VH-VL binders against a0flq6r38to208. Designs and how they scored, part 15

Target 1, 171 residues: a0flq6r38to208
Amino acid sequence: EARQFEDQHLIFSAPTSAGKSIVAELLSWKVASTGRKVLFVLPYISVAREKLHQIQRCWRRDDISVCGFIGPQASNPNEWLGAVCTIEKAASLTNRALSEDWFEEIGMIVVDEMHMVFDSSRGAHIEHMLSKVLLWNQSALEKVRIIGMSATIPELYRIGKWLDGAKVFEA
Short names: E, the ipSAE of ESMFold2; O, the ipSAE of OpenDDE; V2, 0.75 times the mean of E and O plus 0.25 times the DockQ between their complexes.

## First folded at step 7 (VH-VL; framework fv_imvotamab_arm2)

Design p3 (at its last look DockQ between E and O 0.90; V2 from the best seeds 0.00; counts 0 for: pae E 3.9 > 2)
Fold by OpenDDE, look of step 7:
Structure p3 (fold): chain C 171 residues (1-171), chain A 120 residues (1-120), chain B 112 residues (1-112)
Amino acid sequence: as target 1 above (171 residues)
Amino acid sequence: EVQLVQSGAEVKKPGESLKISCKGSGYSFTSYWISWVRQMPGKGLEWMGIIYPGDSETEYSPSFQGQVTISADKSITTAYLQWSSLKASDTAMYYCARGTWLHYGLFDYWGQGTLVTVSS
Amino acid sequence: DIVMTQTPLSSPVTLGQPASISCRSSQSLVHSDGNTYLSWLQQRPGQPPRLLIYKISNRFSGVPDRFSGSGAGTDFTLKISRVEAEDVGVYYCMQATQFPYTFGGGTKVEIK
């Protein structure tokens, strides 16, 4: 039961980003500390850059390498444990992981502004990417844990249902 | 590739029981719902019900409530539609369709259909 | 139950000409979450239904741009800007705003 809880997907909803971001970062740090890769997915370049610097500062003391995939950048999968990505780059990175056979190294994907999955063109990309993760998890020994951060919306529970019964936390 | 594959055509007599299947592949079966749709010969589409394989929650159309049973076995990624006692009026094509929690009414993938013929 | 009424029942169209199908609901299809869950499906002869449009106006993946959906509240329209031979079939509107989901009666598109 404890392991089940540790592997359960999570959705955090709050009016402000501060609280849910802290929780997501702590959970991500724990995963990264075990040697598994963590992807941070951000909707905008400016937010991604800020997140990159923040995570780099926080994880530096533990010698955990964090890379950014925000622009035309390529990094060796063996050189980082944390990746901060735009939605498009995250999709590309996930596809590479599948094709290059290192998807099993991914322990967690954190998606910011996940509520965009409903109405935005970018939401479709998020949906497709995460759908691949869900499919992967069906046969994987070590599952990829998804953390979604969202605004408070009435249809939040549907995201939870879609993500294999993710636990939804509303602040 | 996402696919829904349904069981083969059935020829039955009134009063017989029947269970037809819809197997999903190429996606996380428990993350999407499965609807059953009836189409009588030369007629339109009728929504029968829906099941969420993740927890087996099921909703029926009032017209089909108590007339059929919808179930799913997530271990083999298969949904079922069954009758305890068939009637001649059950003669129809039956389709399964995948739906998503994110967009109601987005039946994006369909099975090829199962023809059920009930005659004395 | 929400009743979906489609018109016309049959739509004979010359190749290359436009077609228009109407769908009217007995009550508003606006969901409490603010979305309108109206879909359009195409069923070619001898084939299962195929999704064309969802949430009034969004084309599903792979659907040609000659198909477009519009409308609001209780009145919706599917338009084919230039009918092709492969467009022959029956078209259905469907509401998923509330249970039970319901389909329109269908509109048969044929080539003159």
Scores: ipSAE 0.725, ipTM 0.890, lowest interface PAE 0.7, mean pLDDT 94
Fold by ESMFold2, look of step 7:
Structure p3 (fold): chain C 171 residues (1-171), chain A 120 residues (1-120), chain B 112 residues (1-112)
Amino acid sequence: as target 1 above (171 residues)
Amino acid sequence: EVQLVQSGAEVKKPGESLKISCKGSGYSFTSYWISWVRQMPGKGLEWMGIIYPGDSETEYSPSFQGQVTISADKSITTAYLQWSSLKASDTAMYYCARGTWLHYGLFDYWGQGTLVTVSS
Amino acid sequence: DIVMTQTPLSSPVTLGQPASISCRSSQSLVHSDGNTYLSWLQQRPGQPPRLLIYKISNRFSGVPDRFSGSGAGTDFTLKISRVEAEDVGVYYCMQATQFPYTFGGGTKVEIK
């Protein structure tokens, strides 16, 4: 059980808590430090731009390249291990990773406002993207870990069940 | 592409055992429910029960409780419907359908059906 | 068990004309999470059922705009605005608000 905990998907229902935010930040940094890609998925362009700047500043100390897939402009470095994406761009990027055979390079997907899987027309993009991750993980040697940040909602345990028994941390 | 492929038609006599299968592909088998649905000849649909292959959690319709066993083998992504002793009244088409914890009542993919004929 | 009653049992329609199917439940279908898990299925001749509408009015992916669902509480309606030849079949309402899941008796839609 404890040995599978590091492969277990996680959902944090109070992402504004410093302790829980620090855990998500450390987990994503740890993945990037091993040379595997981390995707950060956010619902709004303005929030995604702020997150991009934040992650770029934090990870510059370790020379970890972070780029944005936000709106019509994208950062195009030769090397990147972090990608900050809006929902639609993340769905497109993961589709391209499958078609171009680099999906195995992805170590983690961090989904902000994960409860939006239920409450918007945009939720289908999140659901479809994560269902492809779940399928990939069935047979892959290099699995993708899903980390969710969510509002506290009654449906949260259903997301946990769907994400192959994800651990749900509620404040 | 998500698919549910069921085992072939069966012709049986009363009292015989039977196990029919529903193999899921193109999705994470352990993340979705599988329901079994009966349709007797010329009749409507009847929900028989459901299994979540991720932890084997099951629910049965009271009409079918104790009459059938629903199980799954996640290593081969297959769900099963099983009778220990068939009756003539078990003659029907049997469908499997995929469901989700995210959207109750969303049976989005169905198997092609397995016709079971039980006659003396 | 929640009883689902459909009317009519048969709905012959002229091609291009509307069809309307009613479904009534023996009790409220509002789940404790606030949603109403009322679905509509289509079964074409010789085929398995397929999902059309979920949560009263949400069209499933690939379902044409001519299909619409409405209702609240215990009374629900499926409408086909302009019936096409491919719409021939039996339509079922289904509740998934509580176990056991239950279906209506079905409504056969056929072209005159």
Scores: ipSAE 0.328, ipTM 0.748, lowest interface PAE 3.9, mean pLDDT 86
ESMFold2 (binder alone), look of step 7: mean pLDDT 93; pTM 0.944

Design p4 (at its last look DockQ between E and O 0.89; V2 from the best seeds 0.00; counts 0 for: pae E 2.8 > 2)
Fold by ESMFold2, look of step 7:
Structure p4 (fold): chain C 171 residues (1-171), chain A 120 residues (1-120), chain B 112 residues (1-112)
Amino acid sequence: as target 1 above (171 residues)
Amino acid sequence: EVQLVQSGAEVKKPGESLKISCKGSGYSFTSYWIGWVRQMPGKGLEWMGIIYPRDSETEYSPSFQGQVTISADKSITTAYLQWSSLKASDTAMYYCARGTWLHYGLFDYWGQGTLVTVSS
Amino acid sequence: DIVMTQTPLSSPVTLGQPASISCRSSQSLVHSDGNTYLSWLQQRPGQPPRLLIYKISNRFSGVPDRFSGSGAGTDFTLKISRVEAEDVGVYYCMQATQFPYTFGGGTKVEIK
């Protein structure tokens, strides 16, 4: 139980994303450096592609491979430690990780625009994906940490409560 | 996958105490509310209250405030409804249901119910 | 406390015909977050309640598309476009816009 402070889920919110994405990227780099997978979940292909290139550039110096799940390709989990995904692709990828028995290799999921969990058309994908992570964490030795970046909304605490007491940092 | 399994039927006398249970499985117990609903024989549904098992935060209907205690033990993923002194008017079916923080009042999974009969 | 009033109390319908159930709240169900937390539940004979509709008009997973919800503010309707034998039971509206959460009195649907 003493180690649960180390894997507390986090939500960073601000009207702008200045600085908060850097903190999330540094936390994710630390996880990847231990040999565990990090999934980056973004809502739009163009933003995800830019993030993919950014993370690939940053992690190349440490020989950490980063793959994109934003287009028509498939890859083995042995080929990457970082995955940059759109929302729908991330949901599919996490289902695949469960069915193919490599979910324990995932150390962190970073969700951009976390407030989209309330979105009527796409929010269910985020909700279902993260609900499976929360269930996994109940019994797993190798837990998954959730990092969210969110717009400032009145009810951020509801997301925090849902994510098993995630800490909310507001700028 | 998600299941809420309630304790079995109870036959009690007025004045006795009772604690009935609702065990959740197949989901992260500390991420959802558990609510309790009463249905008296031949009557409709009455919301009794809800609990957030992570920190035991509770909300009671005024009709039930002080008459029951809602609690949870997250280590065994179980919620409880408890009376310190039963009355004959407590004879009813009691349901637990899972609710979400994301959508208030969305009780998506229900227990099978616990029949409580209180008679002399 | 928000009072939820359902009509009719009983709705005997011919198999294959539509049914319409009304729910009226004593005050607006629009929450401070802009949502309206009005749900519809079905309780078949001898079974626990199950969720049909949430937030006025969203069908829950596995609910047939013959069920639809509509309304705004204080007036809400559940419609069954073509009643089937398995639709026999009691239907409840429920508001969760503010504490305490409250149910309507129920509407019994049965085949005549």
Scores: ipSAE 0.450, ipTM 0.799, lowest interface PAE 2.8, mean pLDDT 88
Fold by OpenDDE, look of step 7:
Structure p4 (fold): chain C 171 residues (1-171), chain A 120 residues (1-120), chain B 112 residues (1-112)
Amino acid sequence: as target 1 above (171 residues)
Amino acid sequence: EVQLVQSGAEVKKPGESLKISCKGSGYSFTSYWIGWVRQMPGKGLEWMGIIYPRDSETEYSPSFQGQVTISADKSITTAYLQWSSLKASDTAMYYCARGTWLHYGLFDYWGQGTLVTVSS
Amino acid sequence: DIVMTQTPLSSPVTLGQPASISCRSSQSLVHSDGNTYLSWLQQRPGQPPRLLIYKISNRFSGVPDRFSGSGAGTDFTLKISRVEAEDVGVYYCMQATQFPYTFGGGTKVEIK
């Protein structure tokens, strides 16, 4: 039961981003510390750059490599454990992971502003990407854990249900 | 590829029990819900009920409450519709459909249908 | 329950000509979340229903652009800009704003 909880998808909702981001980062660090890859998915380039800098600083002490997939750039999948991506780059990276047979190396995907899945044009990309993760998890021995960070919205429970019964935390 | 495959046609007599199935494949079965729709001969579509395989939560249309039982076995990604005692009026085509949590009314994939004929 | 009323019951159309189907709900289909969960489905002869439009005007994947949905509140319309032979069948509107979900009575589109 404890392991089940540790593998359960999580949705964090709060008016401000500070609290839920800290929790997500701590959980991500734990995964990265085990040698599995973590993807941070951000909706905007500016936010992604800031997150990249933050995660690099935090994980530098533990010698965990963090790279950015923000704009036109490519990185060797064997050179990093943390990846900070825009939505489009995250989708591309996950597709590469599937085609290059290293998807099992991914331990966690953290999606910021997940509430955009309902109304944003980019929401469809998020939904498609995560749907692939859910499908992967059906047959995977080691599942990819999804953490969603969202604004407080009435539809939050639907995100939870969609993500295979994710636990929803509201601040 | 996402698919919903339903069990074959059934010919029954009044008073008999029946359980038909709908198997989902090509997607995360527990991340979506399954609905059942009835279509009597030459008639329109009627929503019967829905089930959420993740936790087996079920909701019935008032017209079908107590008349049928909807269930699911997520281990084999299959949903069921069953009758304890069939009536002649249960003669119809029955469809299962996949629904999304994110968009109400988005029944994006449908089974091929199961024809149930009940006659003396 | 929300009652959905479709008109006309039958719509004979010449190939290449447009078709229009109306759907009216007994109450507003605007959900508390601000969305309107009105869908359009197509059922060809001998086939299961197929989703065409969801949330009033969004075409589902693979649906030709000759299909379009519009409306608001209680009045909705499905339009086919140029009817093709493959468009023959019965079309249903469906509300999912409130459970139980309910269908319109259907509109049969056929070629003259």
Scores: ipSAE 0.443, ipTM 0.825, lowest interface PAE 0.9, mean pLDDT 93
ESMFold2 (binder alone), look of step 7: mean pLDDT 92; pTM 0.944

Design p6 (at its last look DockQ between E and O 0.85; V2 from the best seeds 0.00; counts 0 for: pae E 2.2 > 2)
Fold by OpenDDE, look of step 7:
Structure p6 (fold): chain C 171 residues (1-171), chain A 120 residues (1-120), chain B 112 residues (1-112)
Amino acid sequence: as target 1 above (171 residues)
Amino acid sequence: EVQLVQSGAEVKKPGESLKISCKGSGYSFTSYWIGWVRQMPGKGLEWMGYIYPGDSETEYSPSFQGQVTISADKSITTAYLQWSSLKASDTAMYYCARGTWLHYGLFDYWGQGTLVTVSS
Amino acid sequence: DIVMTQTPLSSPVTLGQPASISCRSSQSLVHSDGNTYLSWLQQRPGQPPRLLIYKISNRFSGVPDRFSGSGAGTDFTLKISRVEAEDVGVYYCMQATQFPYTFGGGTKVEIK
């Protein structure tokens, strides 16, 4: 039961981003500390850059390498545990992980602005990417945990249902 | 590749019980729901109900409430539609379809259909 | 239940010519979340239904661009810009704004 809880997908909803972001970052740090990879997925380049610097600063103390995929970048999967990505780059990275056979190294994917999945083109990309994760998890020994951060919306429970019964936290 | 494969055609007598199946593959079975649609001979489509295999949440159309039972076994990624006592009026093609919580009405994949014939 | 009414019942069309199908709902299909969950399905003879359009105007993957959906509120239209032989079949509108989901009566598209 404890393991089930630890592997359960989570959706955090709050009017402001501060509270849900800190929780997601703490959970991510815990995963990264075990040696598994964490992907941060951001909707905009500017936000991704800010997140990258923030995570780098926070995780530097623990010698956890964090890299950014916010443009034309290539990286060795063995060189980082944290990746801050735009939606498009996250999709590319996950595809590489599948093709290069290191998807099992991914422990967590944190998606900001998850509510965009309902009606935006970017949301469609998120849905497609995460659908692959969900499929992977069906056969995986070690599952990839999805953390979604969302605005407060009435339809939040639908994201929970989609993410295989994710637990929804509303603040 | 996402696929829904339904069980074969059934020929039954009135009063008999029946359970038909719909097996999903190529996707996370517990992340999407399965709906059932009836199509009587030469008629249109009728929504019967759906099940979310993740937690077995089930909802029926009022017209089918108490008339059929929808269930699922997520261990074998299979959904079921069953009757305790068939009627001649249950003769129809039955389709299963995959739906998503993100977009209502997005039935993106369908089974090939199961023909059920009930006659004395 | 929301009643969906399609017109016409039958639409004989010459190859290469356009076709238009109307669907009217008994009440507004605008969901509380702001979306309108109106879909169009195609059922070719002897085949299961196939999704064409969802949320009024979004083409599903693999659907040719000759298919288009439009409308708002209670009135919706499916258009085929140039009918091809493979387009023969019955077309259904479906609302998923309110449970139970309901279908239109269908429109049979045939080649003259």
Scores: ipSAE 0.874, ipTM 0.930, lowest interface PAE 0.5, mean pLDDT 94
Fold by ESMFold2, look of step 7:
Structure p6 (fold): chain C 171 residues (1-171), chain A 120 residues (1-120), chain B 112 residues (1-112)
Amino acid sequence: as target 1 above (171 residues)
Amino acid sequence: EVQLVQSGAEVKKPGESLKISCKGSGYSFTSYWIGWVRQMPGKGLEWMGYIYPGDSETEYSPSFQGQVTISADKSITTAYLQWSSLKASDTAMYYCARGTWLHYGLFDYWGQGTLVTVSS
Amino acid sequence: DIVMTQTPLSSPVTLGQPASISCRSSQSLVHSDGNTYLSWLQQRPGQPPRLLIYKISNRFSGVPDRFSGSGAGTDFTLKISRVEAEDVGVYYCMQATQFPYTFGGGTKVEIK
């Protein structure tokens, strides 16, 4: 297959969030710097708000706009290159990107607490969203890269298989 | 949206070869398993084996090992079940089903079935 | 191979009344990862099988609330709280805890 390392999906796991967030932020910053959208998906509103402010501060130096999809939506969602979303809002936003024909503008989706995909309730939102990304990537010229941040669990290899052979980095 | 479409019914003689197909659409074919299930006339269901088209990883139930070949062509999103030499006991309905790495035993989409009749 | 035994073989039921189907495995279905991979399938007349429930009690998307699964270890139950005409068919339990995956013998649900 013509899968480049840069196109390969990645999963970073560690017992804590130490260090793995920095790598994901640097990779996502590079994508945003090229003018392509990055979505950050987090499971909880309070954590998503903290992440939003953190990314906004870091990226403001390069004039890279970052919006939140955590509560009331921004009035102009296309005025951003970074979006910090809760799980359900990210699913809604990606569906909207498909229906409104701007999905190709998305360069990367960063999923925090990726292991939640195994949860039978909220995990379905993550699974459905990423399944659409995987389908998109089968035929698209402009592919979406998935970056996962996860707790260390024995089942992580199953996510790697599902995400088209994603590289798993374990601490 | 997601569909598994199987090839049409077959009538064969013992000793003939056969290859039936299961074409997946509406999803990333390389991200999911395809399994094959046999249902003999008036009988229950039996798992035959599985393929993961992403890397061609294949497993067969012991009763079917050496009896059939399971394969896939990811370029046309199609899985196959093949016999080199059919027997009358191969008369059955054959289904394909899509499985996931995330939830074992979750076979969410099924093909319509392919009836294979092998008679002397 | 894990043997899956279903009872009853046939379950005639009056419309609107409950039905209960039992499935017993020859050994524990608890996987080394802590999950129990026991599924329930429905096969309506002339149709392919359809997933109802996975991992004992999780209803698959689009499956009506009248279907519920329960159990643990080796003993499992599918319940239909109020049987409707469309529920006629054969129901199978299936284990995916240990390869080869195996089905129960099936239970035919019929309207009296």
Scores: ipSAE 0.583, ipTM 0.828, lowest interface PAE 1.7, mean pLDDT 89
ESMFold2 (binder alone), look of step 7: mean pLDDT 91; pTM 0.931
ESMFold2, look of step 8: ipSAE 0.511; ipTM 0.805
ESMFold2 (binder alone), look of step 8: mean pLDDT 91; pTM 0.929
OpenDDE, look of step 8: ipSAE 0.872; ipTM 0.928

Design p7 (at its last look DockQ between E and O 0.03; V2 from the best seeds 0.00; counts 0 for: pae O 6.3 > 2, placed apart)
Fold by ESMFold2, look of step 7:
Structure p7 (fold): chain C 171 residues (1-171), chain A 120 residues (1-120), chain B 112 residues (1-112)
Amino acid sequence: as target 1 above (171 residues)
Amino acid sequence: EVQLVQSGAEVKKPGESLKISCKGSGYSFTSYWIGWVRQMPGKGLEWMGIIYPGDSETEYSPSFQGQVTISADKSITTAYLQWSSLKASDTAMYYCARATWLHYGLFDYWGQGTLVTVSS
Amino acid sequence: DIVMTQTPLSSPVTLGQPASISCRSSQSLVHSDGNTYLSWLQQRPGQPPRLLIYKISNRFSGVPDRFSGSGAGTDFTLKISRVEAEDVGVYYCMQATQFPYTFGGGTKVEIK
């Protein structure tokens, strides 16, 4: 069968008072169920810790291991498929994946608060990390899919263009 | 790791055609703009135009519209600047530079330059 | 076209002393999205330009913290807090708020 191109990156934006992450949650679970890694990137330790517990609870039913990268950790990439990371830890983890030759195991990166790419102090970590994904995808047989969740901002279309024409869903 | 490598120096006569190149490597070529900048000997920088290799969208400075052609071949990750008929006033250093979608006009990496000399 | 005017044309400085470069635009550089797309470039002798500062005040990766940018609207400044020998060269401001993109005329920084 011809290899299916489900490589289109997605950005979901939502009103301030609403969070509609059901599609991102389903897509990430489907990737993990195929045995490929999913990285969840969040801007703050408290939010990341809450997300970690949520994902661990939900994915335990399918025996899918989830690890946190939100403080000092020792971990073997063989011991998890889901990783919940702060921005800086996600950048470090993707660098490690490249240097240790397991980047190909990553199927999806889910970035919460993706508009933080414009943040003057922390945005560069997101930009550099995703730029490496975009470069990887130019030659890779198995591509990494980027899923973003963002506030509604006028610059959102630029993020979409930057991510190789990502589909933007505005609520 | 990001590199823009330009073609070598050229010595030409007025009326000759020329196509110079800028090969990008170490990044996703189709995810960034490539701009061309002229620097006359001993002078400042002049923006000539810009291309997005992902869909070939181009914008020219009015001063260069119709005077040069900017193009790209994404299969070999190369952008081009072309003249159909050179003039002595085209004598200059020509740089290519990469620009990001995230910050308009952020030319973060530059090629080494191509010196074009047009004289009879 | 937006005209970018730099002063001074030449800035001789003593090693270890500060340098300050001014850039003024003929009209506001505030984009409709609220951002100001003003950059500073450095061109060392015999080298291509190098990005220093983007969006007024953000240092590009690998740029020493002795370089800083400030300003708003039509008036912008690049400062070097302590000039080093490697800082010799020509500095350009550039606007990308609207087409055509335009550069300042350059400011040569040289050691006295």
Scores: ipSAE 0.219, ipTM 0.691, lowest interface PAE 4.8, mean pLDDT 87
Fold by OpenDDE, look of step 7:
Structure p7 (fold): chain C 171 residues (1-171), chain A 120 residues (1-120), chain B 112 residues (1-112)
Amino acid sequence: as target 1 above (171 residues)
Amino acid sequence: EVQLVQSGAEVKKPGESLKISCKGSGYSFTSYWIGWVRQMPGKGLEWMGIIYPGDSETEYSPSFQGQVTISADKSITTAYLQWSSLKASDTAMYYCARATWLHYGLFDYWGQGTLVTVSS
Amino acid sequence: DIVMTQTPLSSPVTLGQPASISCRSSQSLVHSDGNTYLSWLQQRPGQPPRLLIYKISNRFSGVPDRFSGSGAGTDFTLKISRVEAEDVGVYYCMQATQFPYTFGGGTKVEIK
């Protein structure tokens, strides 16, 4: 039961971003500490930059390398455990992980503003990217855990269903 | 096999507009950067700018900022370099090159080049 | 902008002999992430440039082991242990540590 909980996808919905972000960051830190990669997916460059600095600051003490994919920045796939990405860059990164055969190194994907999947053009990228993750998980020995952070919307249950019965937490 | 195929040679007059193309194949076009490099006759290489077709993020060299426009159409896996008004000094060979995402500034594959000649 | 200075401008070499090209940057090419994004490119006559070395000393796929790169900070060197006929062309160093990316002026390698 404990392992099942650890492998289950999670969706956090709260009016304020502070609480859900902290939980996501703690869970992601745990994964990164095991040596698996964590992807943070943000909807905007400005937010991604802020998140990058925040995660770098938090994980610096543990010597966990965090890189940003917010522009033409290079990162060796073996040199970072945390990646902060825009939606489009995250999609590209996951595609590369599949093609270059290092997808198994990814332990967790944290998607901020996941509710955008319903009403934004960029949401299509989220859907496509995470669908690939779900497909991967069907045959993977070690699954990639998805954490979604979302605004409170009536359609949260749909996201839960889509993400293989993700547990939805509403504050 | 990764390939970048550029459009054919161009002969233009000063003041004319021009758009040349670079088509990528054999890889995920939206997952890599495309850079443009100018080489004037008998001269060295000059970095012009770079675009990420995935989201069209673009960076220009200050020397080329406002002088050219770099764009991409991911639906046909093609990048573009265009001028609104050509000058004689724009006569040069223009190369497109793929830059890996993981290796910053690593242009690993190049197009065959497009020769642009501007003369009155 | 970072200025890249290559020496010599021309390098006539006897077949089978070694060649050495220097590239100096106007400022350190060490990026904040700890990497040094210095590359070497080869351009044979009538051909587009070809990547030889990236991040100072890493050979790109398919590049013969007679090519090697070294250096640190602002001083870099490309070496050809034994020059072959196919090595004739112009060689460029390039920095990608800072925008805008910049190339060296090039070094022409010729056979004596």
Scores: ipSAE 0.017, ipTM 0.623, lowest interface PAE 6.3, mean pLDDT 91
ESMFold2 (binder alone), look of step 7: mean pLDDT 92; pTM 0.940

